VH-VL binders against q54lp2. Designs and how they scored, part 1

No score or structure here was measured in a lab: all are predicted.

Target 1, 130 residues: q54lp2
Amino acid sequence: MKIIKKDKEEIITNFEVLQLLKHKRRIEEQVLLNEFVNNVIRYLETTPASKQTIESVKECKKSVTKLADTSGCKILTGEMLQILNIAPSSEVEVHLVIEDCEDRIDAKEVLKEIKNSLGEEAVIRDEDNL
Unless a header shows other numbers, all headers, positions and changes below count from the first letter of the chain; antibody chains are not in Kabat numbers.
F, E and O stand for the ipSAE by ESMFold2-Fast, ESMFold2 and OpenDDE, each averaged over both directions (binder to target, target to binder). V2 = 0.75 x the mean of E and O + 0.25 x the DockQ between their complexes.
[cut] marks letters that were taken out.

## First folded at step 1 (VH-VL; framework fv_alirocumab)

Design a03 (at its last look DockQ between E and O 0.04; V2 from the best seeds 0.00; counts 0 for: pae E 11.0 > 2, placed apart)
Fold by OpenDDE, look of step 2:
Formats: C-alpha cells, sequence, structure tokens
Structure a03 (fold): chain C 130 residues (1-130), chain A 122 residues (1-122), chain B 113 residues (1-113)
C-alpha cells in the first residue's frame, strides 16, 4: 500500500484495509504473500472492522466530529482512527483513546455517538476471537 | 475432540444430482478452511474442492468445475458439496477434511471424516 | 499441474526394519521466499480415512511417533520409518500444496514381510 503522502492525510481504517484485502486477486505463485494477506484478513475479522459498514464508519466520523465542534475541541486523526478501530464500549475506553478527554470533550457523549453510529453489536468484543 | 461426519452418499444415475453434508464439531468451524477429497475404489486420493473459513473464496479441481458447488453454513457447523451432472468417474468415497491453518486454505489436511460413498451407475 | 510420483508402488519390510518411501514432484515445491517445502505425507490404514503424518516435508504432526520422519527438498522427498511396527501397515501418500490443484502421489502400499 503506497501511502501517497501528498494529499490530505486521510484516515485509513481497519475496515477499509479489510475491504481492500478481500477484493485483492490472489496470486497463486506468491505463496508467502497470500499467507500474509490471509493472516491479516483473519485478524481483522476478529476486530470491530468486521462488524462495520461504509455507512457506519462515515456516520461515526461525522457524528464524533460534530460533537467535538460543539464542545470547542478537535479530534486528532490518530484519535479518530482508534475510535473506529477499537470501537470503545465504555467511558474508560474513551478516555484511553482521547487524550485529556476530561478537559476536551464529554466521554459519555462520545460513547453515545459511537454506539449510535457503529451500532451496539459492533462495539461488543468477541472474547473468543481475542 | 475434532469430529467430521459425512453424509448424503448413495447410488445415483449418470446425469443425476446429489448433495453431501459434513457435520463438524470440536473446533471453531468458521475459523478453518474446509475441503472435499475423494477416493475411487482401490485408487488414490483426489482433491475436489476447498472453501475458506468465511466462505468467501472457493476452489475446484478442473474435473468438477461447473458441476460441483462447495458451501458452508456456520450456524449449523456444516460443510456441503452439491454435485450436479454426475458421471461414472465421480464414483468414490468422499471425505471432508479440515485445513491445517486457520481461515484460508493451506492445502494440508489435519483432520478427516470417515467418508461417504457415492456410486454413479446406470 | 504438478505430478507426484511415489516409489515403490508396494513395499514389504520385516518388523523392526527400516522402511523408505520416495516421492518425486514434476516441479520444485520449494518456495524461495520462506525456504519451505510445500509437501506432506499421509497414512491410510485399511477401511480408514487418511491421517496426516508430516507437513513442510519434515515436520511431524502432533501424536505421530518419532519413528516417522520426512526429508528432502525441491523435487525429491523421502518418508522413513526407522523401525517398522505392525500398526504401520497402510498405504502412504505424498501431497504437494505448492500450487492448485493440490495433487497426491499414487500411493505406496506398505506390508510386513
Amino acid sequence: as target 1 above (130 residues)
Amino acid sequence: EVQLVESGGGLVQPGGSLRLSCAASGFTFSDYAMNWVRQAPGKGLDWVSTISGSGGSTNYADSVKGRFIISRDSSKHTLYLQMNSLRAEDTAVYYCARDLYYYDSSGYLDYWGRGTLVTVSS
Amino acid sequence: DIVMTQSPDSLAVSLGERATINCKSSQSVLYSSNNKNYLGWYQQKPGQPPNLLIYWASTRESGVPDRFSGSGSGTDFTLTISSLQAEDVAVYYCQQYYSTPWTFGQGTKLEIK
């Protein structure tokens, strides 16, 4: 994946990576590459990415950004990436993802937006896949 | 303990259809690629088809392409092989086998069922 | 397709003696990037399904006795039973999984002399 640095640093989520890999054509002669790709897909299937959709990811970005704007703060790119990839299920997890959360934004409200956009099922961890 | 139990075999006329099932237990079914391998009476092993853990990818031997369909039901922990346009040369014991590696097919088969006999004869 | 050829087709060995089965592939099954041979060995006893013995040419599957060993690289491989036991009577198959279709050798029937 050549990250073309020149354009606006777009957040590439695990969901997006998963979708890209699933649509890649398998090259039979590239045994090691195929194994690697399969392993990555397998891993991502155990993460919240497997329960996300294009729409839910967009909605989450939008809603959390709007909330931050209302709060007079900005969510950093890295923070947003973690929100989407980890899908916090508790206020404690939100505090772990957003730096100085208590001074910037209401963690409870952030959690609410995440649950509303990604869905309750997407936030629940599958203990058997960890 | 890993268990694979094939069913659905029987006698069928040329041109007929048959659906095989393989009930899996003792492991996380969806995490493993599954395979069908057949063995004609008194002959060697012949790979037939493979399906990834998610069911998103399938592969077939040239001899069965267009006639056989491999599928799986995660909720039932069951692997299927739909066989259409059967030929005499399809006569064999059909084994379901688990792939050694998780999710996608590696080609090594670590667990096998006892097999189910399919006989294609007029 | 990669063709797998075993030799001999049948073998009779006395109890306690060494049994050697050879397998040759029409193309190399050694992958240069990881230096692994994509070759496996199976044992099939009468009336039973195949049982995996060796993978990556030389790695024993869990539960396989130490008397079984795999060796070789590229196109030439060998399964060795150091001391033949009565329960080892079976047909043995090599398999390549380097490229699809996965192919098996024709099998070697091992009997007690």
Scores: ipSAE 0.021, ipTM 0.655, lowest interface PAE 4.4, mean pLDDT 89
Fold by ESMFold2-Fast, scan of step 1:
Structure a03 (fold): chain C 130 residues (1-130), chain A 122 residues (1-122), chain B 113 residues (1-113)
Amino acid sequence: as target 1 above (130 residues)
Amino acid sequence: EVQLVESGGGLVQPGGSLRLSCAASGFTFSDYAMNWVRQAPGKGLDWVSTISGSGGSTNYADSVKGRFIISRDSSKHTLYLQMNSLRAEDTAVYYCARDLYYYDSSGYLDYWGRGTLVTVSS
Amino acid sequence: DIVMTQSPDSLAVSLGERATINCKSSQSVLYSSNNKNYLGWYQQKPGQPPNLLIYWASTRESGVPDRFSGSGSGTDFTLTISSLQAEDVAVYYCQQYYSTPWTFGQGTKLEIK
C-alpha cells in the first residue's frame, strides 16, 4: 500500500485542480456533487488553466525558477502559484504577483519566460479573448 | 444503457461535404466530453476531434484542421461532425466515443458507437 | 506529437497460455503531480467497435475479466492476458491521453495458435 502525504507548503494550481476534477469518474446518482463539480470546471475553463498543458506548466516552473536562480533570488511557492493561475500578460501584472519584484528579478524577463512556456494564448485573459 | 448511434455516412466525391451525427442516450449527455475517432478499412484507430461537455473547447487532429467542425446540441443529445473539402484519405468508419470523465475533454474513451462509413471516391 | 509503438504486430498464442503485448511512447506519459500514467488499452473484435479494457495503465474497466492486466510506467507498458480464451481474438490498441493530439498504437493482432 502507498500513502502519499504532501507537505503543508505544497499548493495546488488551478490547472492541477482542473486535472483532478476532469479525471474524476462521473457517478450519475450524485446529482448535487456533479452540479457543483460542473460549476467549478466551468469557472476554471474561463481561466488560463484551460489553455495550459502538463508540459507547458512544467516548463514554466523550470524556466522561471532558473531565471530566479540566475538573478540571485528564489520564487516562493505562492508566487509560482499566482504566475500559473493568473498567467501575467504585462510587466505590471508580474510586479503584482512577485513581492518586491524590482529588487529581485527583471519583470520583463519573467514575462518572456511565461510567454515562451505557456504560450500567448494562455496569457490572454477571458475578457480579452473574444 | 449507454448508447451512441452514428449516422450520415455515405459516398461522396473529393472536395465534397458530409455531416455526421451521433445520437446519445442512457446518460447525462452534457456532462461528458465527446470524440470522433476514425478507422480506414483494414487500418488502425485515428483520433479526429474532441469537444468538451459545454461545447466551449474543441480540438482537432492536424490532418482535419480547417476542414472539419465538431459541435454538439445538448437539447437533442446529439454530437455532430461537419466534414468539408473531403479527400480520398478521409475514407474511414467514423466512430462517436464518450470521454471517460467529467465535463472537459480528457481523451479516454469508455463507450463507442458502431460507426458510420464515409467513402470519398469518384 | 507523442508516437505510440506496439510490439509485436501480430501474436499467436495457444488457448490457456499467457499473451503479452507491449506499448512504447516516444515521451513519458507519467504526470508527476498525480503519479498517474495517461495510458489506456482497447480491444477490437472483428466487425465490432473498440472496447475500453484498461485505463490509468493498470485500472481495469468495469466488466473486464480479471485475466486482463496492465502494467508499466513512463514510456514502457504491457497488456497481459494470463490465460487466453477463444473470445480474446482481437486487435489490441494502446492509447495515450497525456497530451493532444490523442494517439493510438498501430495495433497488435492476437490469434489462436
Scores: ipSAE 0.040, ipTM 0.687, lowest interface PAE 7.2, mean pLDDT 85
Fold by ESMFold2, look of step 2:
Structure a03 (fold): chain C 130 residues (1-130), chain A 122 residues (1-122), chain B 113 residues (1-113)
Amino acid sequence: as target 1 above (130 residues)
Amino acid sequence: EVQLVESGGGLVQPGGSLRLSCAASGFTFSDYAMNWVRQAPGKGLDWVSTISGSGGSTNYADSVKGRFIISRDSSKHTLYLQMNSLRAEDTAVYYCARDLYYYDSSGYLDYWGRGTLVTVSS
Amino acid sequence: DIVMTQSPDSLAVSLGERATINCKSSQSVLYSSNNKNYLGWYQQKPGQPPNLLIYWASTRESGVPDRFSGSGSGTDFTLTISSLQAEDVAVYYCQQYYSTPWTFGQGTKLEIK
């Protein structure tokens, strides 16, 4: 999701979109816009964003970036976005969101930091419902 | 540790002006909207003004619109309130308070300063 | 403007007893899309600035003792102190942050009986 910040563009996570929409004050006369916003919120609440907090997202960004720095590599902006939006729950999923991961960073350590910051429940998915 | 320190209060005549400052430390100042709230001696709390994290969005209580100007300086980590055309009813302790969100003023005030007293009298 | 009305204006409660403060808003502060009540409670101890106790009507701010609890929804809200301590002597304010202007209740002064 892309949002226009006042003097530059930023790429934002699903959690950030959910926060913006939930805290948006509604104008009652804007019926179609309000329904569209409700539909977007409804969808986002089915994603990992619904289990995240401002604190957990900030901690995840911080700890994964620190792990990458101490490993002598950089996590790309798009890779960080995918980490937060998907909340990988296995090493395989980490490999899917980090390009050429095995050459750059230990997927076990990345998964550990994701679980420590976003929480075990936030990264566990119910395969039976998919 | 989050710290907010107001200054610039004092005694002023009706019709006069003052500029209040609030020095912020212990957090990323530009990530938060900021507010001024006032309390007349022995009275309750009265919201005055808010400014977004970027400074691009401001809002004011009706009682101060056109007389007060909220602003911020990210490089100095400082919130300001320029108060003009002061009236006796503006006499109060003025608090700066941190708001939660960068993109919108939420009115959720999680940290407050110690306040600075403004007295408007003849 | 959303008017916030507290009751009582003051109360005296014995140490260890339950204190109850009510707050009514002139219109609903429940945001139906996220099911959150945009209501906070603040404590102002003598000689101190206000301090946030409760947000979203029922969530305690970090460091607030378990004896403080908030409840209610829509237009009717309650702050409860389950076992009053000496340090709880203060004026308590409810506040809506649903829409501007953000407004506070008139305050409830709590004293030890």
Scores: ipSAE 0.007, ipTM 0.515, lowest interface PAE 11.0, mean pLDDT 83
ESMFold2 (binder alone), look of step 2: mean pLDDT 91; pTM 0.931

## First folded at step 9 (VH-VL; framework fv_rocatinlimab)

Design G1 (at its last look DockQ between E and O 0.39; V2 from the best seeds 0.00; counts 0 for: pae E 11.6 > 2)
Fold by ESMFold2, look of step 9:
Structure G1 (fold): chain C 130 residues (1-130), chain A 123 residues (1-123), chain B 107 residues (1-107)
Amino acid sequence: as target 1 above (130 residues)
Amino acid sequence: QITLKESGPTLVKPKQTLTLTCTFSGFSLSTSGVGVGWIRQPPGKALEWLAVIYWNDDKRYSPSLKSRLTITKDTSKNQVVLTMTNMDPVDTATYYCAHRTYDFWSGYHFDYWGQGTLVTVSS
Amino acid sequence: EIVLTQSPGTLSLSPGERATLSCRASQSVTDSYLAWYQQKPGQAPRLLIYGASSRATGIPDRFSGSGSGTDFTLTISRLEPEDFAVYYCQQYNSYLTFGGGTKVEIK
């Protein structure tokens, strides 16, 4: 989702979309719009966005970007968005969201930063690790 | 208000080791998302990045100078130290330290710089 | 390894004129991790633009940045007397490299 601000376009995470929609002012006459917004909220609450906070999202992006910077490479905006939106829980999943990961950045270190910032409940589920 | 100041010798002989200290205020290097870097500028020439150190002690060096550089920090003293070995007259430059900050979309960049210290390498 | 080539080397203009400074990269600067600095004689560089287009704190609206990929531009819409200086671009996509600078001087 794109948000346009002063002199630039911003891309936001599913968490930020969820926060915006949950606090959106509702106008009773906009029945179809209100229903659409509710459906989007229901979808987003099934994603990792429902377990994130402003602080955890900011910390995750900050730490992963620093890791990339010190590795002499860059994590693309789309890759970062997928990291935040999917919250990879294994090195395999990190490899799926970062193109050519083995040539760019240590997936184990990326996963560590994700866990340290987003929390263990965001990246580990009994069903996923069984 | 963020400020940084470089200190150290202004005259160094060839093959000696240069040690520069960046003393800063207005931020803590224990704060997540913060770093300090070193950049130099030979007289009349372009800027050249040397090294950076982050709050969690992660470091990065210019590839061409990595073998000669060491960057360390002392968070309790609000200091970052750069050591450069085997100085040569071509290393004569003004050396700056700079605050490295984080923007959510644009990543890490240098926003506040010290005044710089001129280091001359001559026989 | 990313080389930044700034052009022109010197730009001679009068106050009130529009300045357009170019920075070209030898390979793509992904997500526009590109900064612009102003430097006056005897002074440290001053950050103007980061992320190719975001103005740093306290930088007036007459400074704007644009571009992506390999081609980036700094524009000063109406030169003020204090804007005559040397301008450097800097990429932070792969390590950190600076351009050679463009000197904006009074015609």
Scores: ipSAE 0.012, ipTM 0.633, lowest interface PAE 8.5, mean pLDDT 84
Fold by OpenDDE, look of step 9:
Structure G1 (fold): chain C 130 residues (1-130), chain A 123 residues (1-123), chain B 107 residues (1-107)
Amino acid sequence: as target 1 above (130 residues)
Amino acid sequence: QITLKESGPTLVKPKQTLTLTCTFSGFSLSTSGVGVGWIRQPPGKALEWLAVIYWNDDKRYSPSLKSRLTITKDTSKNQVVLTMTNMDPVDTATYYCAHRTYDFWSGYHFDYWGQGTLVTVSS
Amino acid sequence: EIVLTQSPGTLSLSPGERATLSCRASQSVTDSYLAWYQQKPGQAPRLLIYGASSRATGIPDRFSGSGSGTDFTLTISRLEPEDFAVYYCQQYNSYLTFGGGTKVEIK
């Protein structure tokens, strides 16, 4: 079994979890394990993670960080994780994800970066899955 | 069995726009994680990545050629189209489309390739 | 953008010999997002190795990949006549780039 190799300062996103589990599903032979994995996969596939790519995730992280730097603030690891996993679709949601957003960064600009990097499909949520 | 095939003009004049179509089978661009990319190779030269499009319509381009490239997909037809504007003799190359897969440990790679189509840019 | 430098440019060997091909990255390739391709004259590239060390489906055991960070190696333990071709490394840590290729030719 391979050990997950991550840099100490890196976050593990739902996208990465989803891809890891899919990988495990391909190599595991135990039916019970596969069922569990499949259930989690099924859940994650209802989230923005299923509509993300490695490029979009990396770009979002980079662009939002750059925006924050330009604004003279820092996005916390937990905030970045939520940005990537939740993929805010409105300014209100951005305010929910970033603490004291109004005092730190322009929510409108953050939303723009999220949409530009993750894409509209990744940001739009299916009402049936909520 | 996954197969890809490139089609389009084999001769293009300078400053014209090249349009290539990749028709594939054995997979669908509606499948999560799937992508189709374009790679070119000038005669006797190395491979050069051009663009990729994914199931979710995410598009990525070579930074140096981004302004000249457009990639689109028609999932219902199993086709991906690449357009490249302002063609020059230096763009003469064999153009390949390829299936892109993802592995958690290895990222994306091209596991299946078309046979390629030679495009010559000449007056 | 990460630049991949392959060496040597040409490797002249005889059947049965061991081939060692190098691919050096200008920057670290995180998560070993490195692949190797084989290309024979007049043919499309074929995936050999992905994830730096994983053999693609149908690839013989004589092909192996190793390395991490900036230094990667493709090894052909015993060259077969059909192995004489051009080999390319490819990374996707920062955009997608190919190496310049190494030609393995018969001595």
Scores: ipSAE 0.375, ipTM 0.806, lowest interface PAE 1.0, mean pLDDT 89
ESMFold2 (binder alone), look of step 9: mean pLDDT 90; pTM 0.908
ESMFold2, look of step 10: ipSAE 0.005; ipTM 0.549
ESMFold2 (binder alone), look of step 10: mean pLDDT 90; pTM 0.912
OpenDDE, look of step 10: ipSAE 0.023; ipTM 0.659

## First folded at step 11 (VH-VL; framework fv_rocatinlimab)

Design J3 (at its last look DockQ between E and O 0.05; V2 from the best seeds 0.00; counts 0 for: pae O 7.8 > 2, placed apart)
Fold by OpenDDE, look of step 11:
Structure J3 (fold): chain C 130 residues (1-130), chain A 123 residues (1-123), chain B 107 residues (1-107)
Amino acid sequence: as target 1 above (130 residues)
Amino acid sequence: QITLKESGPTLVKPKQTLTLTCTFSGFSLSTSGVGVGWIRQPPGKALEWLAVIYWDDDKRYSPSLKSRLTITKDTSKNQVVLTMTNMDPVDTATYYCAHRTYDFWSGYYFDYWGQGTLVTVSS
Amino acid sequence: EIVLTQSPGTLSLSPGERATLSCRASQSVEDSYLAWYQQKPGQAPRLLIYGASSRATGIPDRFSGSGSGTDFTLTISRLEPEDFAVYYCQQRNSYLTFGGGTKVEIK
């Protein structure tokens, strides 16, 4: 999600959005502050964002960037954002997130770094399944 | 339309293994994020979660029953199978398979259960 | 494992009265991971509330969920005859567990 702060635009991860919205909800001591906001929180809780931490996000960014550097590749900001938000669980999904992945970086290695940093539990699952 | 249906023996002898099959339609277990789980309920008692299996073959089990449970899937047949070993009369219950999903277009959660199958453990 | 304790075990009320059901968790549960189910005899459970306070599709307005942390509440503002059933809370913060249930019966 893109947030405008003063005269600068920032791109933030779903994790960051979720944390901010939850924080706001706590401060205002309202469960249903706004239907829209509540729906956003609810949705994000069904995504990998709900299983991420500041540490895991930082580690993922660091490890994937390092891998890219060793491969002579640069991961774009948008690609990194998607890696964090989607948390690919297969090589196919990595190819969907990284443009021309087959020509730039080893998808298998990327997947490994994602799993190691975010954890396999952080992969998108239907969290409401019984 | 999503549907789930439990099938298997309705009578099991003590110490035998129970095998139940959940056959579903309206969704695929090849879809990322999808899972199917099992819940049981002894007559007149509370619900108890047993296990869940996901599209990527990841599995979760009730900690207390993990040693006795095995859950598998056949994506091509739209089936999930639960096995429970060393059955005891205390395991007599209605067994349900279920699926819950969030629809991002509508913003609603959908909850889908089978009708359940009563399994009696008796000599 | 997170244990959910529901109280009371049985709630005897008359149609038109307000029902308040409690669910207490042994550990903190995220709001999004708390749900309420209704079950009638011979039927599978039916989802009432998800995310602690969101009504499932088709659920009447008289049903509402509230709470956070370890204390959650299901409220039925005005009981209808069809509301007499057993209600379960459920968490999925750690694995998946159900409460012991509260039976709402007619007085």
Scores: ipSAE 0.017, ipTM 0.608, lowest interface PAE 7.8, mean pLDDT 86
Fold by ESMFold2, look of step 11:
Structure J3 (fold): chain C 130 residues (1-130), chain A 123 residues (1-123), chain B 107 residues (1-107)
Amino acid sequence: as target 1 above (130 residues)
Amino acid sequence: QITLKESGPTLVKPKQTLTLTCTFSGFSLSTSGVGVGWIRQPPGKALEWLAVIYWDDDKRYSPSLKSRLTITKDTSKNQVVLTMTNMDPVDTATYYCAHRTYDFWSGYYFDYWGQGTLVTVSS
Amino acid sequence: EIVLTQSPGTLSLSPGERATLSCRASQSVEDSYLAWYQQKPGQAPRLLIYGASSRATGIPDRFSGSGSGTDFTLTISRLEPEDFAVYYCQQRNSYLTFGGGTKVEIK
């Protein structure tokens, strides 16, 4: 999801959306909007976002981004977003999130950083429509 | 306030090994999201990145110089050490160490630099 | 390897004028991975802009960065005497490389 902050686009994770919606001031007269927001919250709570914290998301991005820092192999911004939203739990899932992973970065190292930051019990399998 | 200072020999003979120390204050290299890197600048020429070491001891090297470089840290002494083997007159440059920091949106970048130390490689 | 080509090599201007410095990359660079540095004679580089457009701490608002893809620009809206220096762009999209620099000097 892209959000425009002032003069630039920003992409935020499902966790950040969930936090914004849960802590947003509600105006009770906006019945249809409130119902829509509740439906979005209900969906997001079935995703890994429900088990994440501000700190675990920040640590995950920080640690995974380090793997690509100053290297000839880059984790794309969209791939980083997918890592946080999906929370891969196996090397196979890492390969699904990162295009050409075997040629670009060690999936075992990526998975290690994901688990060290998000925690194994905080990783929830995403509901995709394979 | 973050400060860094390079120290080591100012004159090195060809084929010798250069060892440079970066001593810093105002931050800890144990803190998640921080690193220290080395950059050099030959007289009158552009900056060239050499190496970086991160808080978790992960290390990255410039691919053209990787076989000649070793970077290590001593967190208790607030020091980072760069070793460069087989020095040549073309390696004459000012060597800088710099603090590498993380921004959630922009990733990693160098924000604070030492004053630099000129290393001359000559017979 | 991404090569950064800066132009012009030298920009001669008077105080109060607007300076426009160009940095062109040989391959596309995500704008979050581009930075600008200022270096005065005998001094270490100073970070001006990170993420293509974000000013570093303590950098006055007369400095602004813009651009995306392969073309990036540093603009100094009104040159002050302390702004006459060499400016480098730097990318980390593939390894970490610097441009050749643009010298901004008094006309």
Scores: ipSAE 0.400, ipTM 0.719, lowest interface PAE 2.5, mean pLDDT 84
ESMFold2 (binder alone), look of step 11: mean pLDDT 88; pTM 0.895

## First folded at step 15 (VH-VL; framework fv_rocatinlimab)

Design M3 (at its last look DockQ between E and O 0.03; V2 from the best seeds 0.00; counts 0 for: pae O 5.4 > 2, placed apart)
Fold by OpenDDE, look of step 15:
Structure M3 (fold): chain C 130 residues (1-130), chain A 123 residues (1-123), chain B 107 residues (1-107)
Amino acid sequence: as target 1 above (130 residues)
Amino acid sequence: QITLKESGPTLVKPKQTLTLTCTFSGFSLSTSGVGVGWIRQPPGKALEWLALIYWDDDKRYSPSLKSRLTITKDTSKNQVVLTMTNMDPVDTATYYCAHRTYDFWSGYHFDYWGQGTLVTVSS
Amino acid sequence: EIVLTQSPGTLSLSPGERATLSCRASQSVEESYLAWYQQKPGQAPRLLIYGASSRATGIPDRFSGSGSGTDFTLTISRLEPEDFAVYYCQQHNSYLTFGGGTKVEIK
């Protein structure tokens, strides 16, 4: 999802969207009656975004970026977005998120950083919610 | 650089309606996540939040003052307007408008404030 | 509505001393929704701390914020003459509310 700014566009994470919508719902001691908004919140609650925190997202971005730097490569904004939104749980998933991963960075190390920063619970998917 | 400035009458009679305008620069209220809020402060007293308007025109009001408050925006003019009905001497205060940020890295806060305008309610 | 109670109401200290200001919430507040402001006489409030523990741009490192849940603290490690002012905590978790403020005055 994109945040439209006057001079530039920024990509935002599912975590950001979820927090914003939940905040708007909470700021009045009333649940939003808009069914569409509630459905979006409900959906996002089933994704890794629901298990993320500001701290974990920051740490993930920092650690993955640092790893990339040491590898002599750069993680693209879109790739970082997918890393955070999908929270890869296997090397195969890392390869699906990072383009030409095998030529750019060690997928095993990336996976390790993701798990260490976001936590195992945030990476493990609940099959019952799919 | 972000700047905000409050304008409007500095003297209002009891039972009249106060209309204040916040004119800002350095940001757009069409930007997702952005909000503009009004906060007042009676002389020698604490800060009190009044109202908040979001980029998507969603609005929030202080529960105790909701019936008296209306907040609107004109994005093209970079202005936010606050109206408060049935003014009373107890409503004498400095009124501030402020820029509310949202970012998943930094959370929520008022990072830029106007200098405020003192509004006195007196007969 | 979340009520923020600041203590003490007034804190009298000398330059060079450590200041500890408390902000207690009537119910839990997410850290990202808690901020601290400084206000000097005749001036608008200035943002000091956001997200409970992050210093705003240009704020000296002697200012620090901590806490979670219902208890938050602003600490000034070593008071400078320009630090004598009123400090407010503010939450954006449920509606928006400010604390009553703590006045840090010179002893």
Scores: ipSAE 0.017, ipTM 0.668, lowest interface PAE 5.4, mean pLDDT 88
Fold by ESMFold2, look of step 15:
Structure M3 (fold): chain C 130 residues (1-130), chain A 123 residues (1-123), chain B 107 residues (1-107)
Amino acid sequence: as target 1 above (130 residues)
Amino acid sequence: QITLKESGPTLVKPKQTLTLTCTFSGFSLSTSGVGVGWIRQPPGKALEWLALIYWDDDKRYSPSLKSRLTITKDTSKNQVVLTMTNMDPVDTATYYCAHRTYDFWSGYHFDYWGQGTLVTVSS
Amino acid sequence: EIVLTQSPGTLSLSPGERATLSCRASQSVEESYLAWYQQKPGQAPRLLIYGASSRATGIPDRFSGSGSGTDFTLTISRLEPEDFAVYYCQQHNSYLTFGGGTKVEIK
């Protein structure tokens, strides 16, 4: 989702959308809008966004961005968004969100930073522990 | 208020090792998102990045100079040390240390710089 | 290595005029990895812009940055006497490199 702030586009995470919608002021007469917002909140509560905090998201982005800082390899803005939205729980999942991951950044190091910042509970899914 | 100051020898001979110390105040290298970097500028030339160290002791080096550089920190003394081996007259430059910080929207950047120290390499 | 080419090398202008400084990268640079610095003679560099367009603390709003991909621009909307200096662009997308600088001088 793109949000325009101060004459520039910003792409935001599912966590940020959830926070915005939970704090959105409601106008009772806007029945269809209110129903839509409630449905989006209900969906987002089933995603990793529901297990995140402002602090954990900030720490994750900070730590993962450090891996790319001056390292000879970069993480694209869209890839960073996918890391936060999906909260990869395995190296395979990291490879799915970072294009050409083997050539660009160590997936094991990325996964380590994700787990250290978002927490083990936020990255573990029912299908990940077969 | 964040301040940084470079110290070390101002004159070194060719083939010797240069050791520079960055002493800082107003921040801690234990703080997540913080680092200190070294940049140099030969007289009349552009800036050249040398090395960077982060709060968790992660380190980065300029690829062309990596074999000659070592960066370390002493968090208890608020110091970062740069060592550069095999000095040559072409390494004559003003050496700066700088505070590296993180912004959630715009990433890492150098926001505060020391005054710099001129190091001359001559026989 | 990403090479940054700044143009013009020298920009001669009067106070009150608009300055437009260009920085071209040899490869695409993500906006969050681009910065601009000001340096006056005998002084350390001063951060002006980071993330291509975000002004650093204490930088007047006459300074603005824009651009994406390989082409980035620093604009000074109305030059003040203290703005005559050398300006460097810098990327930290692949290692960290600086441009050669643009000197903004009076006249």
Scores: ipSAE 0.518, ipTM 0.794, lowest interface PAE 1.7, mean pLDDT 86
ESMFold2 (binder alone), look of step 15: mean pLDDT 90; pTM 0.930

